# Ledger of designs, part 29: VHH binders against CLA biosynthesis isomerase (cla-dc)

Target 1, 281 residues: CLA biosynthesis isomerase (cla-dc), of Lactiplantibacillus plantarum (Lactobacillus plantarum) (p0dx41)
Amino acid sequence: MASFIASDQDVKNFLTAPSMNDQEGIGFAYATDEAVLKALIPAPLKLMAPVVCGYVVHMGKPTFSAPYLEESLFALVSYKDKMMGAYPINLLLHGPGAESGVIAGREGAGIPKKLADDIELRRNDNSATATVERHGKTLLNVSWTAGELNDPSIMKQFAGQLALGKEAEMNSFFYKYDIDQHEDGTNHFSNVQLVATQLRSLADQVEPGNLSIQLESTDDDPFGELKVLKPLGAAWFHFDTSVMFNTLKLDEVDAATTMPKLLTGRYDRSFFNPKAATYII
Key: E = the ipSAE of ESMFold2; O = the ipSAE of OpenDDE; V2 = 0.75 times the mean of E and O plus 0.25 times the DockQ between their complexes.

## First folded at step 16 (VHH; framework vhh_vobarilizumab_d1)

Design k4 (from j3 with G54E P111L; at its last look DockQ between E and O 0.01; V2 from the best seeds 0.00; counts 0 for: pae O 12.7 > 2, placed apart)
Fold by OpenDDE, look of step 16:
Structure k4 (fold): chain B 281 residues (1-281), chain A 125 residues (1-125)
Amino acid sequence: as target 1 above (281 residues)
Amino acid sequence: EVQLVESGGGLVQPGGSLRLSCAASGFTFSSHYMAWYRQAPGKGRELVAGISREGSTSYADSVKGRFTISRDNAKNTLYLQMNSLRPEDTAVYYCARGDTFYIRYSGDYELFDYWGQGTLVTVSS
């Protein structure tokens, strides 16, 4: 019988080894303004290259939710020159499992996830397209055409990140924090912590190709801030498995300097100013 | 033809200072990210410092607080001021132009497509 009370066993199994299996979609990379991108990276992380990476994928068999579509833009960063990985700037989700995906990511791992209005991913024999919409605007429009990369020199990037037929481990860096409301009604951020989530993935399909990409901005989703200076390439890819098997606590960081860089990926402007609220009805 | 020519290397005692220069030609210097690398005997080439087109700088941990990278776009010249030099700083120092970039699976990133011939810096008592 369904109950509002979870069993002890359910509690123990809560988000155990969450896995995003049967991922399929477009991965891409483009060159952007280095200064702008660097400014978005919170300390102590360091930007490794003036490149924005991203994907639009269908999550076909997540272990923690129904299927959903996900978009992400991320930078490549290092932690104390010892650990390298991705720093996701934003993630948008859409579909039946999107709510669960957003909740699991935000509460479980401090991932900057929000819900999109719509994500569409289509493929034919030779090309694929993806669009991401939020607050009535197409924020991201990407296309993959099978064949050569825009910049052949970036071939190693896709091949390396998507090692075909081998399990690969990747780090994703996130910041977790607490919110405390004071007696005067104001909310304050505390216990800001940098963490690294470790993923083990198996790519079984990678098809390089030409990238076309357009970005647009809203106040809530300033995708255009990460200007496309040069498309580098795209790939259609498939992950059979992708498991978040561990999360490392790396550092406590200063809230005042860190939070300004975290809020937009997590909240709409309505959280800061009610007059900035945007909705579609 | 793209050219990068380093100068300013030499022998210096521990605690001493040197200033390296890199003269760039054959391309629009102001449009490129630039960097200094070094290679010690028997070791691999490592990033020392980088500077963006706009002047944002980054440093390896081993040289932070001691080295300063700068650029003069009007002179098409890259500089590396090295203070408080240590024996472990002994290496051939290379100037590099940022352009072609790819990411290796191992986490190694190549962002540079042209290199100078290098200048030797020896720190010894």
Scores: ipSAE 0.000, ipTM 0.252, lowest interface PAE 12.7, mean pLDDT 90
Fold by ESMFold2, look of step 16:
Structure k4 (fold): chain B 281 residues (1-281), chain A 125 residues (1-125)
Amino acid sequence: as target 1 above (281 residues)
Amino acid sequence: EVQLVESGGGLVQPGGSLRLSCAASGFTFSSHYMAWYRQAPGKGRELVAGISREGSTSYADSVKGRFTISRDNAKNTLYLQMNSLRPEDTAVYYCARGDTFYIRYSGDYELFDYWGQGTLVTVSS
């Protein structure tokens, strides 16, 4: 029986660990301007390479929602030279489960998620393409063709995470924070923290190939700042399972130096400037 | 050699029914998105219905509720059950082969790399 009041069993089910099962799509990497990318990485994380990685995937059987499509661009980073992993700069979601995915990720770990207006992912034989659209532009257009990588040097960085038939573990780093409204109605940031989520993923399909990629910007989504200096490679992949099995609180960080690097991935320009509201509904 | 052969077209009165079949050969039928298109005289081709490899279906608004797409992967055959036919349904109907993977939630599938020769459906009062 539906009710605004959830049962005790519903609350217990709500608290189960999330899994992003049945993920399939295009993963890719390209070289970018090191100074530009490094400037986007909040302390204490350090950039490991002048490389942007990313993907466009279908989340076929998430445990917390209906299926959805997801795009991400991320950097490879370390925390104190002892933990290495991904720092996602953005994630855009589209599909019947997308709203739930944005809410869960934002509330759970401060993941920089927004909704896309459209995402398309398609493959025919040994080639595939994906597009991501938001606010009047195609922000990302990516193609994979099975075969030779643009630069084979990236294989070792990803081979352990994509070894067929074996689980691989990966860290993802996020900054979470609170927004508190004070008595005078102004908002203030507090409790700005670096966290790591740890994922265990099982790949059963990995097909390397050649990358072609184009990025565009809008005022709300400045993807073009992460210029493509050299395509490195792409792959079509499928993860049978991907389970978030641990979350670590790593550090508390300064709001004044950190929040400027977090807002664009999470909010549109209309939040900062009432005159900057261009939407296509 | 990829081959798609449509059958089941013909002349029918308004309100009648027809079932179209498309026999597929020369490829792994069960792995592909499949669709029916139609082309009326003097008009472009339009998507009528599509079906994914997993069986998820989509329909043009003009046929929703009247037409049913289905597939039999064991027989390598695509079907279109057409009920409550109207004169505006008169067209050549084509079977089309699509991608081995396609997801887009906000639009219809529009890309096909192989087409049959078509079967004529005429609905006349």
Scores: ipSAE 0.314, ipTM 0.772, lowest interface PAE 2.8, mean pLDDT 88
ESMFold2 (binder alone), look of step 16: mean pLDDT 83; pTM 0.842

Design k5 (from j3 with G54E G98A; at its last look DockQ between E and O 0.87; V2 from the best seeds 0.00; counts 0 for: pae E 3.9 > 2, unsure alone 64.4 < 65)
Fold by ESMFold2, look of step 16:
Structure k5 (fold): chain B 281 residues (1-281), chain A 125 residues (1-125)
Amino acid sequence: as target 1 above (281 residues)
Amino acid sequence: EVQLVESGGGLVQPGGSLRLSCAASGFTFSSHYMAWYRQAPGKGRELVAGISREGSTSYADSVKGRFTISRDNAKNTLYLQMNSLRPEDTAVYYCARADTFYIRYSGDYEPFDYWGQGTLVTVSS
């Protein structure tokens, strides 16, 4: 029977490693301004290339929620020249499982997740389109057409660990932190740490093609800062399984230099400007 | 080029039968959800029947037991067998194709991306 008190078995089940099974959609990469992208990467991570990667996918069988759609933009980074992987700048979620996905990601690894107002993902034969809408604009409009990449040479360099029909391991880097309240009611950041989540994924479908992509900004989501200088390529893909099997605590980092680079992907302007909300009485 | 061409419409008396066909070309027919819609004069389009790529069928309440949707993937053809026709079945009937993949959780869900030009069915005494 349901209760506000969970059983001991429920608590044990809650702690099971999450899996992102049946993930399908558009992945893409484009060149952007190196100085702008580098400035967004907190130490000690280092930018590996002036490329933004991203995706719009359906998370069909997540183990922690109902299905949902997810968008992400991420950079390719290294930690101490020994671990390489993704540094997600943002993630936007929409659908019946989206709220649970935001909570799980924020609490589990400090993942920069917010809710989108709408995400559409559609494919017809050899072409696909996705749109992501939030706060009055289409922030992302991306299209894939099967065939030749826009620039095959740079896509090879950044194709990642995908191997069709084989399990591959990949790293994603995040910063976790606490927000604690002082006795005077004001807040401060504590325990700011760099972590790496490690995923084991099986890609059973990868169809490369041409990318067309447009980005727009709102006050809350300044996607246009990551300007598209050159589309590089896109692919339609399916992951049969994708398991987050490990999380490593890598470093403690300075809040003053780190937190300015973390807030926009996690919070809206109402957190920063008390006059951001308006209503008519 | 994607083409959907309806045929088989005409004038029929109440209680009669007609069989509509939709010839499809320019795409992999067997991979798509297919449907018949109809539009009476002065009204919007309404769903009549649908059939999945696996052959599962659905029908509007107004036509259940009288209409049968079917597909022949070898001939790239969608069919609608219409029995026990009534005057309210008078409409232009359209063949429609759905996307091969479509996910959207907000707004009206309208998966159909291509429509034929229609075939007129008139049921009158």
Scores: ipSAE 0.236, ipTM 0.739, lowest interface PAE 3.9, mean pLDDT 88
Fold by OpenDDE, look of step 16:
Formats: structure tokens, C-alpha cells, sequence
Structure k5 (fold): chain B 281 residues (1-281), chain A 125 residues (1-125)
């Protein structure tokens, strides 16, 4: 029977080992301005390379939601020169499961997720395209053509993460924080914490190819800030499973220096200025 | 280059039969869902029949029991057998290729990316 009251067992099972199964779509990498990218990475994380990575994928069988499409741009970073992983700058979700995906990611793991207006993913034979739209603008247009990478040297950076037929573990770095409203009506950020979410994934399909990519910006989604200097490569890929099995608490960090780098991926400018809303209904 | 070329259209009396063909080239025909569409004068384009890679078929209610869609992967050819034709079947018939992979949750769901030039079928006494 449907109820607004969850059972004790349901509470215990809340987001237990959330898994993004049956992922399929385009992964890509391109060279960007090092100084710009570095500036986007919060301390104590360090940029490993002047490369932006990303994907547009269909999440076909998530354990926590209905299916949805997801776009992400992320950097490769290290923590204390010991842990390496991805630092997602933004994620956009679209589809029936998008709401649940956004909520679970943001509240559960501090993931910078927002909803897209539209995401389209298409493949025909040895070519594929994806488009991401938000606030009436196409922010991302990406194409994959089966064959050689634009720059084969990029494989050295990804060889460990896309091993076919083997389970691979990856770290994704996020920042969690609290919001406290004061008596004067202002909101303040507190308890800002760097965490590493650990994922175990199984890739059963990886098809390398040539990348073509175009980025555009809005005030709320400044994708163009990460300028494409050189496409490096793309792949059509399929993950059978991808489970978030653990989250490590790494460091507490300074809110004043960290939060300016976190807000755009999580909030529209209307959160800062109501007149800044750009979406027209 | 992807090409779809329809043939077999013409003038037929009510109750008659026609067989349409669509010759496909420039892509892996056997990997694609294929379909027939038609557009009558002054009307929008409508789906008539579809066939999966494996040969599963579907039909519009208006043609069910009268039309049969089939494919020959070895010949890269799609067929539409039309029996018991009616005046309301008069239209330009188009062959269409569906995407092998297509996901979109908003807007118009359009998984067909290539169309033939069409062949005219006229049913008249």
C-alpha cells in the first residue's frame, strides 16, 4: 500500500549501493586552456592535465530511478598525489529518472547536478551524435565517428579506466556542504567537505573514434569557458554495471575559497539574483 | 551516401494490388529497423508499416490485414505488398530508415533519419 511513511526496512535500504547500470553513449576528451581549467579546480585537488573529459550517456537501468540521459564535463585530478580521479564540473540530466538522479546525487553525494531541457543521443552504424539543450540553447554538440582517435596519445591517460571486460575502480571527487539561514535572511555555507566517491564499473563495449565537438554558453551554463583547443578523441561505450560502493571523507575545506567554484554547477544565477533568470516559459 | 529508392507505384483500381520496393544502399541495411510511410494529398505523413531487424512487423490499423511489409537483407530491399486497395490508400509512399540507437524524452520523437523520394500510388475507378 502506498504511504507517505517509509518502513524501517526501507529506511535501512535508502540508496544502498546505488548503481548506474546499462550505460551507453559517447565519451570524449579535448584539450583546453590549462590556466582556465586549473582555476576551476578547488583546493586541495590538483589538475593532472589540461584536458576536459566528458560524456553523454543513456542510463538504462539505474537502481535508484527510472531511465535518464546524462551529460557531464570533468577534469582529471589528484588528491595529495596519492589518489587520482575525476572532478566533475557539471552534470545535466534529462528524462523520466532525471529528477531522482539529481536528488540522489546532490543530497547523497554532493554531485553538481541540474536538469537539462533536452538531451538527444543517436547512433547509426559507425557514427553517433549527441546534443544537450538548456534554457533554449544548445550547449553541447558532440559527434563520434568510428576509427582512429584525433590524438592517440590520449589513450595513455584513459587506459586504466576503460579496460574492457574487467572491473575498474574509479574515484570521483565532490564537495559536500550545509546551508544555514541566518536571522537576517541570508544563507551561509558551512561544513564544506571534500569527499571521494568510489565507483566500480564494468565496461563491455568501447569503440574508439574521431571527435567533433562544439560548446556554447549561457550565464547559467558557461560551457564555452572550457574552450576546445584540440579534440583528442571519442568513444562509443557501454557499461553493464557501475556501482557507487563507498564514499571517503577526505578533508574539511574553507568555505570562502571553495564555494565560488561550486555554485554554478549546482545553481542557476537566479539563486544569486532573481532578475538573472534567463529561461522564458 | 545513404540512399533509399522506392519503386512500384502506379494507378490501380479499387480492390487491386500493388507491390512496392525500396532499394537501400550506403549503410548496413540489416542493422536497421525500416518502415513505410505515406502522405495523401492535403494530409500529413503517417506510418503505414514497420519491420525490425529480426523481422517483427507492425501495421497501422487502417492497413492491417491488407498490407504486408517484408525485407530481404541479402538484396538490401524493403517491400510493401498492398492488397485490397482502397481510394483512401492514394498517397505518395516513402521508405524510411530508423536509427540503430535513438533516445529522446522530450520534443518530437523522430527516430527516422533518411527517407526515399517516394512513389505515387493512385487508387481510382
Amino acid sequence: as target 1 above (281 residues)
Amino acid sequence: EVQLVESGGGLVQPGGSLRLSCAASGFTFSSHYMAWYRQAPGKGRELVAGISREGSTSYADSVKGRFTISRDNAKNTLYLQMNSLRPEDTAVYYCARADTFYIRYSGDYEPFDYWGQGTLVTVSS
Scores: ipSAE 0.781, ipTM 0.890, lowest interface PAE 0.4, mean pLDDT 94
ESMFold2 (binder alone), look of step 16: mean pLDDT 79; pTM 0.792

Design k6 (from j3 with G54E Y102W; at its last look DockQ between E and O 0.03; V2 from the best seeds 0.00; counts 0 for: pae O 11.8 > 2, unsure alone 64.9 < 65, placed apart)
Fold by OpenDDE, look of step 16:
Structure k6 (fold): chain B 281 residues (1-281), chain A 125 residues (1-125)
Amino acid sequence: as target 1 above (281 residues)
Amino acid sequence: EVQLVESGGGLVQPGGSLRLSCAASGFTFSSHYMAWYRQAPGKGRELVAGISREGSTSYADSVKGRFTISRDNAKNTLYLQMNSLRPEDTAVYYCARGDTFWIRYSGDYEPFDYWGQGTLVTVSS
């Protein structure tokens, strides 16, 4: 019988080895303004290249939810010049499993996830398109056409993440924090912590191709801030398995300097601007 | 100033035992993950064992069942009990302070920020 009380076994099994299996969609990379991108990266992470990476994928068999679509923009960063990985700037989710995906990511791993109004991913034989919509705006329009990359030099950056037929490990950097409400009604951020979530993935399909990409902005989702200076390439890819097998707690960081860079990816302006309001979705 | 001082190294016959100590000072010992590394002649430095603030331990496969890492927070001391020593265990052993709150070693990343000078362990007949 269904109950509001979870069993001890349920508690023990809570988000055990969360896996995003059967991922399929478009991965892409484009050159952007280095100064702008650097400014978005919180310390102590360091930007490795003036490149924005991203994906729009269908999560077909997540272990923690129903299927959903996910978009992300992320930078390649290093921690202490020793640990390299992805710093996701934003993630948007849509579909039946999107709520669970957002909750699991935010609460479980400090991932900057929000819900999109709509995500569409379509493929034919030799091309694919994806659109991401939120608050009545198409924020991202991306297309993949099978063939040559816009810039073949980008392969060096993707080779580590999309090794065909081989298990690859990747770090994703996130910031976790606590919210504490004071007696005066104000909320304060505390215990801001940089973490590295470790992923093990198996790509069984990678098809390089030409990238076309357009970005737009809203106040809540300033995708256009990461201006496309040059498309570099895209790939259609499929991950059979992708498991979050560990999370490393790396550093505590200063809230005052870090939180300004974290809020937009996690919250709409209505959270921190009393005059902000959205009535059209 | 952060200091880590190893002791207890020496010459031992195969099958013998040694206990290494690392005296820590200049920082809050109990707040850090600690580890033992070793470097054999002509080889790279490798993780031997680690211990969390809470006392959770991890070991390299090569030393599992033979070595035991422990800590005494009251004494600011890290220990490595080495039993059933083998010639391949010959190395300089280093104490290391973790720079993360929780460390699981993966890949080539060394999440440690301070090291001792090392103590030589020689296993030979």
Scores: ipSAE 0.007, ipTM 0.275, lowest interface PAE 11.8, mean pLDDT 89
Fold by ESMFold2, look of step 16:
Structure k6 (fold): chain B 281 residues (1-281), chain A 125 residues (1-125)
Amino acid sequence: as target 1 above (281 residues)
Amino acid sequence: EVQLVESGGGLVQPGGSLRLSCAASGFTFSSHYMAWYRQAPGKGRELVAGISREGSTSYADSVKGRFTISRDNAKNTLYLQMNSLRPEDTAVYYCARGDTFWIRYSGDYEPFDYWGQGTLVTVSS
């Protein structure tokens, strides 16, 4: 029976490790301006390569929502030369589970999730395309064609190859924070901290191929700042399972130097500029 | 320019010891799984020992208890201490780097993407 009060069993189930099972779509990598990408990476993370990686995927069986489509662009980073992993710059979600996915990710690990207006992911035979639309533009248009990578030698150096049928563990880095209010009504940031989520994923399909990719900017989503200097490659992939099995607190960090690099991936211009208004229904 | 440069090979009599070194440059050494492989004349390449970025080690059964892999992340150097050498240890020994340093697999599996030039170890008789 429905109730505003959750049962003890509901609370127990809520605390089960989240999974993003049955995940399928296009993964890709391209070279970008090193200085631009490096500037986006908050301390103490360090950029490992002048490469943007990303994906557009269908999350078929998430444990925290109905299915949804997700886009991400991320950098490859290290923490103190000890831990390596992904630093997602953005994630855009669309579909029946998207709202729940944004809430879960924001609250669970400070993941920079927003809702897209539309995401399409289409495959026919040995080619696939994806588009991500938000606020009047197609921010991302990607295509994969099975076959040769654009630059096999550079892809091997930075991305490697997923081993089918073996569980892979990967780190993703995020920054969490609180917003507290002063007695005068103004706000401040508190508890700004670097965390790592650790995922265990099982790939059962990886089809490498050629990448074609275009990025555009809007006022709210400046994807074009991450210029495509050289496409490196793409793949169609399927993860049978993907479990977020751990979240580590790594550091508390300075709000003044960190927060400017976090806000755009999480909020739109109307949060920053009282003269920013758009009316679309 | 990623480079792995092996050194320390040579001629040694049975029961002797050698220490191999692999100097790494052109990448973040501390971020990678590293391994030693060997190839005897007329044989395929075989894994000798591996070491994770956190220092966990693994060994082929044929060398367990005789060989020790180690790494010095401050010097970007991988080592293989070889004791109680036997004629069947005669081979070219190669330093190898895992092909992606931000993905970790369960067990001993690590894809390797760069190899050194090799250093010859000869155990006489």
Scores: ipSAE 0.013, ipTM 0.397, lowest interface PAE 7.7, mean pLDDT 87
ESMFold2 (binder alone), look of step 16: mean pLDDT 80; pTM 0.802

## First folded at step 17 (VHH; framework vhh_vobarilizumab_d1)

Design m1 (from k3 with G98A; at its last look DockQ between E and O 0.65; V2 from the best seeds 0.00; counts 0 for: pae E 4.8 > 2)
Fold by OpenDDE, look of step 17:
Structure m1 (fold): chain B 281 residues (1-281), chain A 125 residues (1-125)
Amino acid sequence: as target 1 above (281 residues)
Amino acid sequence: EVQLVESGGGLVQPGGSLRLSCAASGFTFSSHYMAWYRQAPGKGRELVAGISREGSTSYADSVKGRFTISRDNAKNTLYLQMNSLRPEDTAVYYCARADTFYIRYSGDYEYFDYWGQGTLVTVSS
């Protein structure tokens, strides 16, 4: 019988080793303005290269939701020159499992996730395309054509993330925080912490190719801020498994200096100004 | 060059059976979702049946229980077994190739990118 009361076992199993299995789609990388990208990276993380990485993928068998599509733009960063990994700037989700994915990511792992209006991913024999739409605008249009990378030097980066047939571990850096409402109605951020979520993934398909990418901006999703200076490459890939198996608490950080860099990936401008709403749903 | 060639159409009496074939070439057949469409005179083209790469099938309500879509990846051939045929099944039947991979959860989209020339099925007494 369906119940609002979860069993003790369910509680114990809550988001246990959340996995994004049967993940398939386009991974890509392009060169961007270093100063701009660097400014988006919160301390104490350090930008490793003026490259934006991203993907548009179908999550076919997540353990925490129905299937959904996900887009992400992320930077390569280091923590105290000891840990390297991805710093996701944004994630947009669409599909049946998108709500659950957003909730699980945000509450569970501090991931900057929002819901897209639409995400499309398609592939033919030797090419694929993806589009991401939010608030009536196509924010991202990406194409992969099988063959040579735009810049072969990026192969090392892809190879590291997409080791075919081998389990690969990677870190994703996120910031978690609390929200406290005060008696005057204002909300304050507290307990801001940098965490590293560790993922183990198994790629069983990787097909390199040429990247074509276009970015556009809205106030809520300023994708265009990460300007494409040079496409570097793309790959069609499939992860059989991808498991978040651990989260490391790294540092507590200053809210005043960190939160300005975190809010856009998590909230629309309407959160800051009621007049910022652009349309009525 | 991608080619889809339908065969097996013809004249059949109501209650009869017919098996359509679609020979595929010029692409990796096993990587594609395939489908049968039909277009009756004066009507629009409609989906009849679809089959995934893995063999999962779907059918229009009008043909459920009567038609069976199948595929032989080794032969690069798509089939449509049509049983208990009715006059309303009279149409040109088309084989269609879908994208190797396509996901969209909302809105209308062009899922199929290649079509055969079609084969005529006429059900008449």
Scores: ipSAE 0.067, ipTM 0.538, lowest interface PAE 1.6, mean pLDDT 91
Fold by ESMFold2, look of step 17:
Structure m1 (fold): chain B 281 residues (1-281), chain A 125 residues (1-125)
Amino acid sequence: as target 1 above (281 residues)
Amino acid sequence: EVQLVESGGGLVQPGGSLRLSCAASGFTFSSHYMAWYRQAPGKGRELVAGISREGSTSYADSVKGRFTISRDNAKNTLYLQMNSLRPEDTAVYYCARADTFYIRYSGDYEYFDYWGQGTLVTVSS
């Protein structure tokens, strides 16, 4: 029966590695301004290409929540030229499981998750669209059409990361931190750390195609800073399984140089200026 | 463009059988969830049966055990075998196509985007 006091078995189950099974939707990549993207990447991560990757997907069977839709934009980065992977700049979630997904990701690995106002993901025949709405604008409008990529040079990346019928392992890099309070009531950041989560995913459907994409900004979500200079390609995909099987602690990092690059993906402008929010009561 | 053309309707006695067909063209038939709907006089459309791309079926409670939905992807044709027909099965039957994939947790959306013209089934003594 339910209780505010969890059973010993519930506590053990809580510690089980999370899975994002039955994941399906649009993945995409586009070229952007290298200097702008590089400036967003905190040390010691290094940008590997002037490319923004992203997705809009349905998480059909997550182990930690009801289903939800998720958007992400991420950069391709390396750590010490040894580990390569994704550095997510943002994630927006919507649906019955979204609140639980934000809590789990923020607390578990410092993942930059916020709630969207709406996400739509739709496919008709050999074309698909997705939209992400937050705070009065459509931040992302993406379309995929099955067939040729806009720029076939990204095919090697798709093939390496989304090989059909084979498990692929991927790193995702995040920064975790604490907010501690001084005796005088003011706050400071502590324990700022670079971590990597490691995912094992099985793609059983990958359909490459042409990308059309538009980004917009709000004060809370400046997606338009990552200009679309050239669409490179998109794919419709399905992961049967996707398991976060490991988390590595990689480095402690300097708060003063790191935190300015972390706040926007995790907080709205009302955290910085209470007059920036309007509440209707 | 996209076309769905139903056939096989007619007048039948209670307890009789009919087989409806829906010829599909203008799209990749094998990649879509397909369904039969019906609309009785003075009533709204109701789902009768659905079939996935892989052949998994679902039925309204009122027709389970009497109706069988099937598809022939080589002929781009959807079927509805209707056995043990009852007067309350009298309706115009429509073939419908669903999107390949659609998820949205808020707002309005259209699950079925193309409908046929319908074929009339009349069950009377």
Scores: ipSAE 0.190, ipTM 0.697, lowest interface PAE 4.8, mean pLDDT 87
ESMFold2 (binder alone), look of step 17: mean pLDDT 82; pTM 0.831

